# Ledger of designs, part 157: miniprotein binders against q56419

Target 1, 326 residues: q56419
Amino acid sequence: MEGRTLEEVQEEVFKRHGVLVPKKELEDLAKALEEAGLLLTEKVEARLKEEEEKLKRERPMRLAGLSYPEGEREARAFLEAFRASYPGEGEEARVLLMPHLEPSRVPEVYGAALAALEKTPPPERIYLVGVAHRPLKEKAAALPVPFQTPFGPALPDLPALQALDALLPFELFNTPLAFREEHSLELPLFFLKGRFPEARVLPLLVARRSPELGEALKVVLRDFPGLLVLAVDLSHVGPRFGDTPLTRTLAEEARRRDLGFLERLAEGEPEAALAFLGANPTRIDGVEVVASLLPLLRERKGKVLAHRLDLEAPTLSAVGAGTLVL
Short names: E, the ipSAE of ESMFold2; O, the ipSAE of OpenDDE; V2, 0.75 times the mean of E and O plus 0.25 times the DockQ between their complexes.

## First folded at step 15 (miniprotein)

Design fa3 (at its last look DockQ between E and O 0.02; V2 from the best seeds 0.00; counts 0 for: pae E 11.4 > 1.5, placed apart)
Fold by OpenDDE base, look of step 15:
Structure fa3 (fold): chain B 326 residues (1-326), chain A 105 residues (1-105)
Amino acid sequence: as target 1 above (326 residues)
Amino acid sequence: TEEERRFEELFEYAWEYLREGYESGNPEILRQAIELFKEALEIAKRTGDPEREALVLWSLAMAYFELGDKEEARKYAREALRIAEKYGDEDVIEYAEELLRELED
């Protein structure tokens, strides 16, 4: 309870519940919660600390055997099948926007990303910017450890990560546990590592818009050039996300929002893309990432390679996914 | 399994909300924690994991306790204790007994 006295809490409980909790009971409760919280925090902190200590060494695969094959041979066949699902040709990417949705839901969108990567010279490093689906201590975070993949570990670019940290007004290396299960990095990384096995990676998460991140990255990219990857999904509509079941009207609105967002990005107008969404009524996932990376997206022209609004039939909900090259 | 992963995600996030709710005194945050714990509880029940079930039940008791709902807190603490005793979870037994002692004072 940073800044509130036990008396203030007592008053609030009284106001809300009409019950005066004796100060001694609140102190004993706070102490027991502190002790139980300390014990749970000690065991959970010990496990979390153990997990955190493990995460100081490497980030293991969490979705191997579920979202993608664990074995390298099978993983390569997986990549080939996904590439085959997209009938078009790619374009060279300096910036790649791709999904982080379950690959099986939008295979052709990942296929389009692979097609773009085929036309992209092997980068020295990949700036992989995902969406934090868990709280971060700061607006953004990085994990400077190897990420395991079926193709071997994706090694961090420590010099570039250090350079980025030095330019940020907050500690970049925060909330390592947020990376433990974050699929927004793991799923795109599978495809990226499969295509560029020698590229180093900067795994980054954005929880909230950080203009500082975009400005810092712009500077870092001058000294440490590489491929920028935005791993973001698009609209989230239907009952899972607080809407009515998917209708034609709702689907059309989601598609309109997704495509309007992507097209404006393709024109090099990221501010216009954000403005187009307004209050973001269809809950485009990538808004905070794009808002953080504005300096890197301005004036870059590109092409939308793929888009899909994928229906999850059991929940009558849908998620948008797209692939954009800049 | 996917369900185990989902349980862990929900449980961790629920505890973060519980802590934030406790620290801020915001009952809405505590209610969010409770909802996530309830979802986690359903998973634990479906998967037949009594250790996770007992732990979530105790966590729910803590959340209700912080919310000032002593009746629901006591209910969930007793259920946590029952499950923990049945399956020999000494840690949750201790936690649940401690919480119940506080709820009797």
Scores: ipSAE 0.006, ipTM 0.251, lowest interface PAE 9.7, mean pLDDT 86
Fold by ESMFold2, look of step 15:
Parts: C-alpha cells; sequence; structure tokens
Structure fa3 (fold): chain B 326 residues (1-326), chain A 105 residues (1-105)
C-alpha cells in the first residue's frame, strides 16, 4: 500500500477478484497493521534491553558449532589441526597481529598465530583489540565480563580495565550490545584462550581511531604487562565491497598493499605503514586499530609469518589475512 | 583511447548491474547487465584486445548463468576459455572451467 491510496487498493481488489471491499474495511485493516507494527517495535526494543542487561554479566559463545566446535575435546583437536596447517616455527610475540576472518578460510594464518603463541611465555593478561562491526557510542569500547569459550570462561582483567577507563576522555564501558555478535573478538579469543587458559583478557573494540586509547594503553601496559593482540583483517576487494570483479590486477594490488602494510609494521614504522595505504583503496580492515595504537607499535621490529588473500568465489571478492609478530 | 575508456565504463557498469541482479534475484536487472556486456564485447572485438574479449565473454557467461540460461552460459564460457587458454590468462581459465563444471548435465 505504500504510495497507493485506499481507493486505489479498493479498485485493484475489484479488478482482480470481483469484490468491492468497502473503504471502512480497508481503513480498519490499515489501522490494525499499523498497531501491530507499533507493538512489534516495542517488543524488539524490550528484547534489546534484555540482551544488554545479559551482556553486563557475561558474553556467551555465538559461533560455537558454526566456526569452531562447542565441546572442549573437539575444540582442542580443532586447535591442533590449525597449528598443523602452518608447518613453520613461530617467534615470541610481545605484540601479535592476527586475523578475525572465518578460520576455515585461512587456516595457515591462524596456524602461524598458534606457532607464535607456542614461543610466547604465558601472559598474565591479553589485550585483545578487535574492530567494531556495529556502531559504538565512543571511539572505542570494552566489555568487562567473562567471555564464554569451549575452554571455559575468559575472565576480564578488571583492575587493568578500570585503569584504562580512568585514563580515557570517554567512558570505556559504553556499548554492551556491540559485543553481542562481534566475531573480531570471539574468533581470535578461541585460539588465545585455548593456548593461554589462565590469562585474563581485556576485550577491546575500536570503531574510529583514538590516539587517546593508544597513549592510555601504553601507560596501562607498564603497570599491567601482557600480550597485545591486534585482531584485524587486511584488504577487502571485489564486488561485495563496491569494486569491479576481482581481476588478477586488483588481486595483485591487494596483496601488494597487504604485504607492504605488514612489512612496514614489522620495521617498527606504523606511521609509514598508514601513509603507504593513503586513502586505503583496498580497504585494509586494521587501519583504525593501527592508527589508535601507534605508541605501542613504534620502533617494535618483528616478522610477517603468514599472509593469504582469500578468494570468495561466489562473490568474486577477496579478503586478506596475515600474522605478524613484533 | 576513447573506445578503451568506453569499454571500461560499460564493463564496470555491467558488473554493478550483475552484482545487484544476483543479490536481489531480479532477472530484469540481469538482462540489463547482459545488454551492457554485449556492447562491451563489440568494443573488445573492434579494438582487437583478446584479454578484454575473454573477460567480457566470461562475464556474459556469468550473467546468463545467474539468469538461468544454461545454453548461453555454456556457449560464452567455452569461448572465453578458448581465448584465455590461447593467451595464458590464468584468471579467466580458472573462472571459465569452474563455471563449465557447474553447467554440466
Amino acid sequence: as target 1 above (326 residues)
Amino acid sequence: TEEERRFEELFEYAWEYLREGYESGNPEILRQAIELFKEALEIAKRTGDPEREALVLWSLAMAYFELGDKEEARKYAREALRIAEKYGDEDVIEYAEELLRELED
């Protein structure tokens, strides 16, 4: 009925079915549909408020049985399979860049992250920094609750989170619903918790670059040492992302930009890495996180362990993923 | 050249229509993509550019595949493969072979 009058609807019904429906009956139907729509809106809003209150207590698994197994035994076998998909050796990481792309799409990239964790002494805590895929009320956010995993709950480091919140010019605990379905934390956390079952976590999301977050984290990390993890993907190219179909030329450019970005980060030159991307024409996912964390990345040299530009055949598009240790 | 520029414009526009057509399931949008690809194919033939010709032929095959016209899709995919193999275009070879496997039977 949008864009049509009740008279036009009445006329169409008569043409199709030979029945003249009185205008009042059509008016009554329209009113009932509008009232039902208002009730549905109120129900949705009440449901979201309920979910927000639940998220103030814990963050449940959303991807168990989809991206990783729900049972602990199967989950451990899953980790070992991913480690085996990367036959190389890792290096100790003080900072780890790893993907949040669906693990089955880039198994050796996650395997490289596991190899790095093998060489990394178990940290007391993990600063897990993902990319907000839903809007945040501020530039960044945290959710100070247990995140459920097949390996048990990943407990929040409340003292470190409170110290971080106190140093920021905005409330850190600002958007619980943004964490509800956020895979950029859940997928990397599965691997991190599986390897470091005793580590507490600081689950952080970046929506927009925040120099304040990086400066605050530099201070907090001195008092609360731990592993810093940037859980980010790289290039996003092809029609799913607004480009022409993925050609050899576009794929080569995306790979070049991914590797050029990672290599400059590996030299301890995060500003150069960002400058190399310019307007970011291949939509490297990690730009806002790297831009936020500059103080933690400067002068840290390391190594790119793995990279893949993974083809999404049905959409003729691709997403890049990499593993970098610093 | 001016014809090369027009080819690129038509090809990009046609792919935007193809993407929207398969996302929406609207066959009229797919037919519009096909019309644009056919115009681009004529330019590729006039300019004698086998890389562009193979790419457009494969794009036509995809558009007909999404439209459900298997006979036309198969025809264009085979021609795209023939040209791509002759000139060593690994991207089009792979895409055409995969589409032909989907079209068997």
Scores: ipSAE 0.000, ipTM 0.237, lowest interface PAE 11.4, mean pLDDT 86
ESMFold2 (binder alone), look of step 15: mean pLDDT 85; pTM 0.851

Design fa4 (at its last look DockQ between E and O 0.01; V2 from the best seeds 0.00; counts 0 for: pae E 24.3 > 1.5, pTM E .799 < .8, placed apart)
Fold by ESMFold2, look of step 15:
Structure fa4 (fold): chain B 326 residues (1-326), chain A 105 residues (1-105)
Amino acid sequence: as target 1 above (326 residues)
Amino acid sequence: TEEERRFEILFKYAYMYLREGYESGNPEILRQAIELFKEALEIAKRTGDPEREALVLWELAAAYFELGDKEEARKYAREALRIAEKKGDEDVIEYAEELLKELED
């Protein structure tokens, strides 16, 4: 119908059906179809605008009852079960790397994060840096609103967020919809809020590496000290991620790359960690976050507390997760 | 000015926390709002802006009232009323007097 005149359509109808439809009736039909399509578009746009306006006030739980319990009492027991999954002792963290993978898949890795938090003095605030799974308008984004958890709302550190926004060459708060379903913040936040109920949060997402973000955060952290959390996963291998089915050799290589990456970070050598990955053939999830945060990771030595390459048997694929303290 | 802009930002975020505290009934959210309002109050005092000072004092009174801290609520409401009476701000005077009446129980 694109590229044909109403006269051409009218003639085709007459040829096929022997009925001459007046040009005005065809024009009325075309107008009605256009209006119906416009109304559908308006309904979708209105719904998205409504969702966006709600996200400017708060970010509700999306994974309660799915990935963690909705009730506070059950949520506390859940935390204790995860801590028990890691029988070791933690170490104090000024920087914590922890996963955002579904917690039931890597319970001891989240348990190691809890063990580190036990050794960590309660911070005034947590810089929670996740990986954007939806497009951002800029390289990074934040959402300066309360994030709901079973332990109460995680309140934003608004002065620190404003200071960060003022230092960046782009708008930090312009992609609220990207936070609507972002599990890389929600899942780690459950554990962090459960252990540090008084800490405020800077909920940050990285889509593409931003050296400006790391330099700005270095300045903000001086004036607003707190715990830096890199909420990232490691290798992604197998057919779900574009590979052939997972073999023992591919799994061993993924584990080697995960651990080599983490160990170089633990030596305070984030550039060496990135160089070790090269083209990142096992698609370690954390590279854009680490590449953004180089000024905060250089010369910070620490320890790898846990690692797991978790098999997704139905998809013959695997995802790596680790816990690193610096 | 830079301090006036910081006041506006702190006040807007503090008010957002206050509204969330009312809706949720969560006293920790209310305490965070109070922290931010106190910072905004110091800016209003430093800049010598009695209109801003009275607004923040009123919001502090409301926040403490919701927390059940009637002594602090009364303290801030009386200070807000004092400033509003000096300026002749009838709306603030009316609201402050109603709150103080409720708090006298």
Scores: ipSAE 0.000, ipTM 0.104, lowest interface PAE 24.3, mean pLDDT 83
Fold by OpenDDE base, look of step 15:
Structure fa4 (fold): chain B 326 residues (1-326), chain A 105 residues (1-105)
Amino acid sequence: as target 1 above (326 residues)
Amino acid sequence: TEEERRFEILFKYAYMYLREGYESGNPEILRQAIELFKEALEIAKRTGDPEREALVLWELAAAYFELGDKEEARKYAREALRIAEKKGDEDVIEYAEELLKELED
């Protein structure tokens, strides 16, 4: 950064790539770039460009060997173990809400998702809508490339993605770097690809509520039918998230919010689910995704298959996870 | 070995905390990641695995940088660079040298 302020780099990245990287994210990107061998130098730009260029070809696994096995055989055993952790039976899903939390924290919730997928006819395509934990240039984004999994690449549905892009008032194919490390897509995709190896995927991220996305998807789904998957977590409570250490009262409130949200979704009342949360004091992760997909969730009745509030003991914090079928 | 397994567990959780700390901006989570990485680093040093050592050193550099501690970040980056230099990994050396320049500015 010979002589350039982070603001100037931010402006230049914005001008060149159309991405407003928050200063913190530029620091973080400078850091991630530093971590990835990408210095905000011409070389970092070159390597970001290279990473962007790589992301034009494929999205590699980032969590293989960490969150799930890299090898296919071990990955299949992993799926089976997770399915076994849920003792119930699933139901056919047209819409599946499932977590994106670290699988080992909520195995039975992922197991419930697998149970639902067992009762679901193989879809031609999966609309996988995750949460952007990094800023996006637009309210939502897609990455139209193969996503690597232990089961082979999850191939994009380019025709459906193009149809979606054409209906949106913004460029859908924005912020490719946001997908590089986004676990909200990678973790659910592991389970989805393992169950439906032939399904094409539309990997979507939501950063902010986009009613336009839901309306566009509703139209696209008519011509390009498929399974809709909401990869979202629920409440985030405790010191990690600005609260006091987890107490019985705080846990009960988190559970109440999570279940009240899921139950209203199960009744086909997504607006009521959002209204029930109000200011979202327990920080339900999936609010912006649900708010974006209202047209697709209305009047669909379903069932809550699983819920867990998982304690992270080192931080005395907890995260809610659930599985819902519609 | 038990130590290798412990390293893998520590590294896994440290990496998760680093990611979560990065995403949340919570410095306490980053500090937890650093503690776990430091323990992993000690294991890597004891087992004589320079690849694992370098890996952890980079993550530590990253974590300290995220905390705004550029001095400690440089320290760990330099140690990682030293290992890369011993291995003759030109790509990593070049990267680390560039990183260090950015950390010095």
Scores: ipSAE 0.016, ipTM 0.253, lowest interface PAE 7.5, mean pLDDT 84
ESMFold2 (binder alone), look of step 15: mean pLDDT 82; pTM 0.808

Design fa5 (at its last look DockQ between E and O 0.34; V2 from the best seeds 0.00; counts 0 for: pae E 12.7 > 1.5)
Fold by OpenDDE base, look of step 15:
Structure fa5 (fold): chain B 326 residues (1-326), chain A 105 residues (1-105)
Amino acid sequence: as target 1 above (326 residues)
Amino acid sequence: TEEERRFEELFDYAREYLREGYESGNPEILRIAIELFKLALEIAKRTGDPEREALVLASLAYAYFELGDKEEARKYAREALRIAEKYGDEDVIEYAEELLEELED
């Protein structure tokens, strides 16, 4: 069958990206989207079906041997090294905000997360909420399958996931392919699984703010208690993100935004944290996640354990990362 | 204007895909970012906005750099530099120069 018409591609791009692209400009974009498996052609559909069928069974590691060691022994040594990079002590967490940035860029921030986990009693389950860097069919999604880690599979909590699905006005188990390469879940899960090998996991992605998710989770948490983890990064500034090269002024503004956001969360004022950001000129990554989880963050007081604005040379850009316990 | 809005939307998505492509190491995602930047570039050219044009060109240069295409990266970095110098955009000049230095090693 002939590939999608330019009109169909235009509609798809509009649906996914909210941008109406003229037909004359769509050819190269359509090709790139097809290559990435974002457009459905017969070939792509066959590949996607195969990948979806695999994802019905498990989510394999994608970043093993790249971002973290594949072998369990080496992975444990990796955890210890990251923990050692943070000189402080942690606090018990009921809610943990931690980064999903490449671990090597912000080792002490992950170290702070590990320090918090050391003071946290082993949870029965972990609600792991990441950021969707790919479009979802709905505002949020879950993948109810084992996620592979060097420490063995992180098993899903199916009863809790089903309870959550039942309370949402949309199908929670949507867009399984969005999970295939999503690092916002894989990277934090490495640390979480390493610390809590017996915990079940609810892998969740947020693409857009969903107040419904927060309300539903609040109900689910009553019957299915667990650790809530927000896997989010903070400011994204510099040319890579459409700014000027990182200057002292830009870095100070990014830090101010990051810390002001985290501090207000630590005070149990998530609405104030969002309001503080306004238009979010430094592009804090976790805004949609926090906006979705407001009912769970209100009135919870905690502590900021770590923050870093990490410079990426040669792009003269920087990404903020933080660890917060509530 | 509608064109400015469309530019910002395309550019924002391109940056998102560039970020994801870099972080995941997935070249297919980088290719999407590149095509979105190209669309944004065409708008910037049509609207006669040299600041946006230079910025997009610099972003394209970086995207190709991350993709491992040093030749295209140099091409776009030089074009970014040319436009930025013409219009006195010191920030993009600095960025393009730094990227070109990285591409010479």
Scores: ipSAE 0.018, ipTM 0.267, lowest interface PAE 7.5, mean pLDDT 86
Fold by ESMFold2, look of step 15:
Structure fa5 (fold): chain B 326 residues (1-326), chain A 105 residues (1-105)
Amino acid sequence: as target 1 above (326 residues)
Amino acid sequence: TEEERRFEELFDYAREYLREGYESGNPEILRIAIELFKLALEIAKRTGDPEREALVLASLAYAYFELGDKEEARKYAREALRIAEKYGDEDVIEYAEELLEELED
């Protein structure tokens, strides 16, 4: 039926099964196929609703045994190995930018984040801001439930989340399913929870630039101080992302864009960092988060601790990752 | 058309899952991307669009390569190459040839 005439379907059924089906029965069959498709959609929607209800209680680990160890002892050893991958000294962070790329691809970049956390007094709470990889109903969202980790549950800071929700022109708790598979929160959280086991978390996602979020967070942070973490990746270049194969020129451009962006952020000039990217030709992942959080980044000076452009040889594609403390 | 809109939606979702699968190293995410690409492939075949067909086949090859399924990756890369060479799509040709070299052993 989809782009075929009833006569063509009739002929195909005859060739396949040796039975000629009258056109009237084919019309009924087309209706039945549409109803079956509708029923399958209803079953999918019912399953999604069940998943959504589960996520209103907790967010389970999705990457244990894949990106990090499931057991607590092994997970602690994993943290120490990553710290050792970065031989440098950290610096106290009020704001930390760190990646959400698969940790084994950029070990020293995560190690630099751990080095910064070693110099950072344990916060009462962590504002963890990731990048939504699925559409949100609004520009930003949160999920006010425990996130499971090998180090125990990362508990939500409910008072701070409620205060944030009250200041926004939209409901903050708007898209639970978007958190189900969201690695931009899970991967950084593993490192953060391992170093700050008692800190509560505000797990936040940005889908599109939300100046309202940054303005509200500035107010909430004054009353509920804590560590702000931007869990973002940098350039995405190569054919997987719509470019030609990765050349030396494209790789050099990606590195230049990544470092120029990070350095301008380190100077306390987030608007200049965004302007430096222009049309964002290397598709730096952090743009929407930085653009949302401008009020929190202005005038904060700091240091770029690490950067890597992670190459994937067979696709000739690359993703940039960095560690910045402010 | 409606079929073209369905293709673009499925392909865009599939690319998002492929990106997430690559970034996270999560094989379940890669398998979702593969399923979405397969649905988009069926649309490209029905609409007779060789440019879209080759692009999806190349995407499937990379997704299977990341999943560790060398046989499927090789299969889709060869088919992508065959169509891309006929159409003259040099970007897909380079992709498929590079991936086939990685899979030669």
Scores: ipSAE 0.000, ipTM 0.322, lowest interface PAE 12.7, mean pLDDT 84
ESMFold2 (binder alone), look of step 15: mean pLDDT 84; pTM 0.842

Design fa6 (at its last look DockQ between E and O 0.73; V2 from the best seeds 0.00; counts 0 for: pae E 8.2 > 1.5, SAP 71.677 > 70)
Fold by OpenDDE base, look of step 15:
Structure fa6 (fold): chain B 326 residues (1-326), chain A 105 residues (1-105)
Amino acid sequence: as target 1 above (326 residues)
Amino acid sequence: TEEERFFEALFKLAREYLREGYESGNPEILRFAIALFKMALEIAKRTGDPEREALVLWSLAAAYFELGDKEEARKYAREALRIAEKEGDEDVIEYAEELLRELED
């Protein structure tokens, strides 16, 4: 959001909702953007340019010491604790769907992911597909730089990334600033790097469904085999997400949609999973990712290992999280 | 109506920024979301739509909570609760009363 112009906000509202913001309200929006420091000023532009230049070299940790320990020793203990929170055994994964929610909220779901990784032979590379919570210039993007973790840097697979770029009708290496604070990659990557320290990574973000991405990845995976990871959350319900406070009915609907989505994915029917959600009234986060990766999810049978709808009591809101192996 | 369409657009945009602010932890984004919700609230009040008003008030409560302003969060939650009470939404009332108790500790 940093660096938006008033015209961009107006255009966004018009494109998304077919409403032109009246002049008076536009002035109020301009003032609000200015007061929030979100207008593209020279100072903001300079800061963004500096951050973009840094991202040409590496993606630093943003959530170290907050969501996970910064130190390697403590980080390993953290992994062990999360693994211990899941009492079951994992399954070998060729495709892993796991959350990107704050780990402390859904420890057993991350534990299930770790259990699956224990049964998975070390991959040469990991295709880590997250959700873009910030706008991208294109439908999808990649950042071809090392991502810092407590276990050392997760190094990019440049040959595989280049092969993917060559097959896409758009520039894959777009919107580097979208990766700066994107937790949908950072949080899963902590667990993945901890388990597979030698694996190269392809950090990918999806903002909008891209069938081209799935088809391109299907081709790339032939020459560059690896583990596919979908880092996605499920339902987002309650006041944080524009609903009324969480009720039993709303929670039941969220769970129904989450499980119905995951179960259909587990049966190798990703189109049926998407169709089941319809307009996605509970706002399952992973819809655009799944829609982009259909060619890779078809006919793959698997198992739902964990699911949780986690309540954030102070905001009467809840987020669904799940772990699925294929 | 045009006002209803504008409300929906503002509310959806505000919700998107509230989510982004929550996920990023960026207080500036949250402040912008709050500004948009306040605009939406004014429209809801003018149109006399208590359901829309309540939705905005709950969202404002959530946004202020995320900013760490529990006092303002409680204020908006109480206002939303008053609307729920008038509308007879028992499920929301029960849950909101429990939340408000938790926010006072």
Scores: ipSAE 0.222, ipTM 0.679, lowest interface PAE 1.6, mean pLDDT 87
Fold by ESMFold2, look of step 15:
Structure fa6 (fold): chain B 326 residues (1-326), chain A 105 residues (1-105)
Amino acid sequence: as target 1 above (326 residues)
Amino acid sequence: TEEERFFEALFKLAREYLREGYESGNPEILRFAIALFKMALEIAKRTGDPEREALVLWSLAAAYFELGDKEEARKYAREALRIAEKEGDEDVIEYAEELLRELED
């Protein structure tokens, strides 16, 4: 409802869902939002504009002291603890799939990613592709600024980003505010920057599948080689996501779908991986990213290094996370 | 029906905001999702649809748990459990009883 009339909200819902929301119900919702203190004001609009302009210069840490330590010394120890939680060896990755779920919930999955990075030559740049959790103006977006980390700033690869922008049928640098709190980039970046401190980054978000993004990235990667990282989670099941409470049957289905998806990706068959999910009843998070990046995933064989379906017993909900190297 | 279609759109939207609120840790987004779920709950009650009513009640319980409002979380979980017991959904009953135990002081 921010910056929109009730008529504009009604039109947007109709366009997106094919359902015309009665104006009376929208008016009741607007009243509830006003009573809850969530209505947009001129002061809030000015604040958001100021924050948007700041994000055009740099993206500060938002999760330091919450999801990872703020200090560099503590952050290095944190990385080593995560690596230790995965006792296995990694494999060299040209493409790495890793989670963006809270790291302490799936420590061995992040540890497996670190093990893969140990076997991976330091890249000149990292194509970091996350999942937009706020609306984008287009199907995908980038923010061509330094992202702050405890290990120093992750600098953008401006020539590669500009080459990518030139190949797309839409403006790539389109929604700075969507990056303000985007953990699907910040959490993986902590691990990636810690292991590759000199690599430049292309911080990319996908909101909706974009075949154009995958085709453009295939061209850009030829001229600007680097590590491609899909920063995606897997199944999302339970009441936090609109399901019934997690049962043994739902947990088994979620694990089966997570692993079946990852295994088909590991065979170089991303279309088969998507087809396997069908309507995606366990809401695997990575579908829109994988669907965007098909040209980069076809015929790349690799290995699933780790998987966990992380159960949150108090909410009877779970989120899947995995590590895949291609 | 038109009301069923409105429920589906509203529940889908509420679910998207619940996920965003959970993932961001932003309580204002959670409160917005709760408001949407409460509207959906009224529709489910008016249409006499116990499956839809239970879905919304479980989502409300999870949302209030995330907010730290144990009293509201218990309230909605108990109402959802009553529906599960009436429908004979044994797996749901087992898990709901675990949730209610977790919400005890």
Scores: ipSAE 0.012, ipTM 0.495, lowest interface PAE 8.2, mean pLDDT 84
ESMFold2 (binder alone), look of step 15: mean pLDDT 84; pTM 0.829

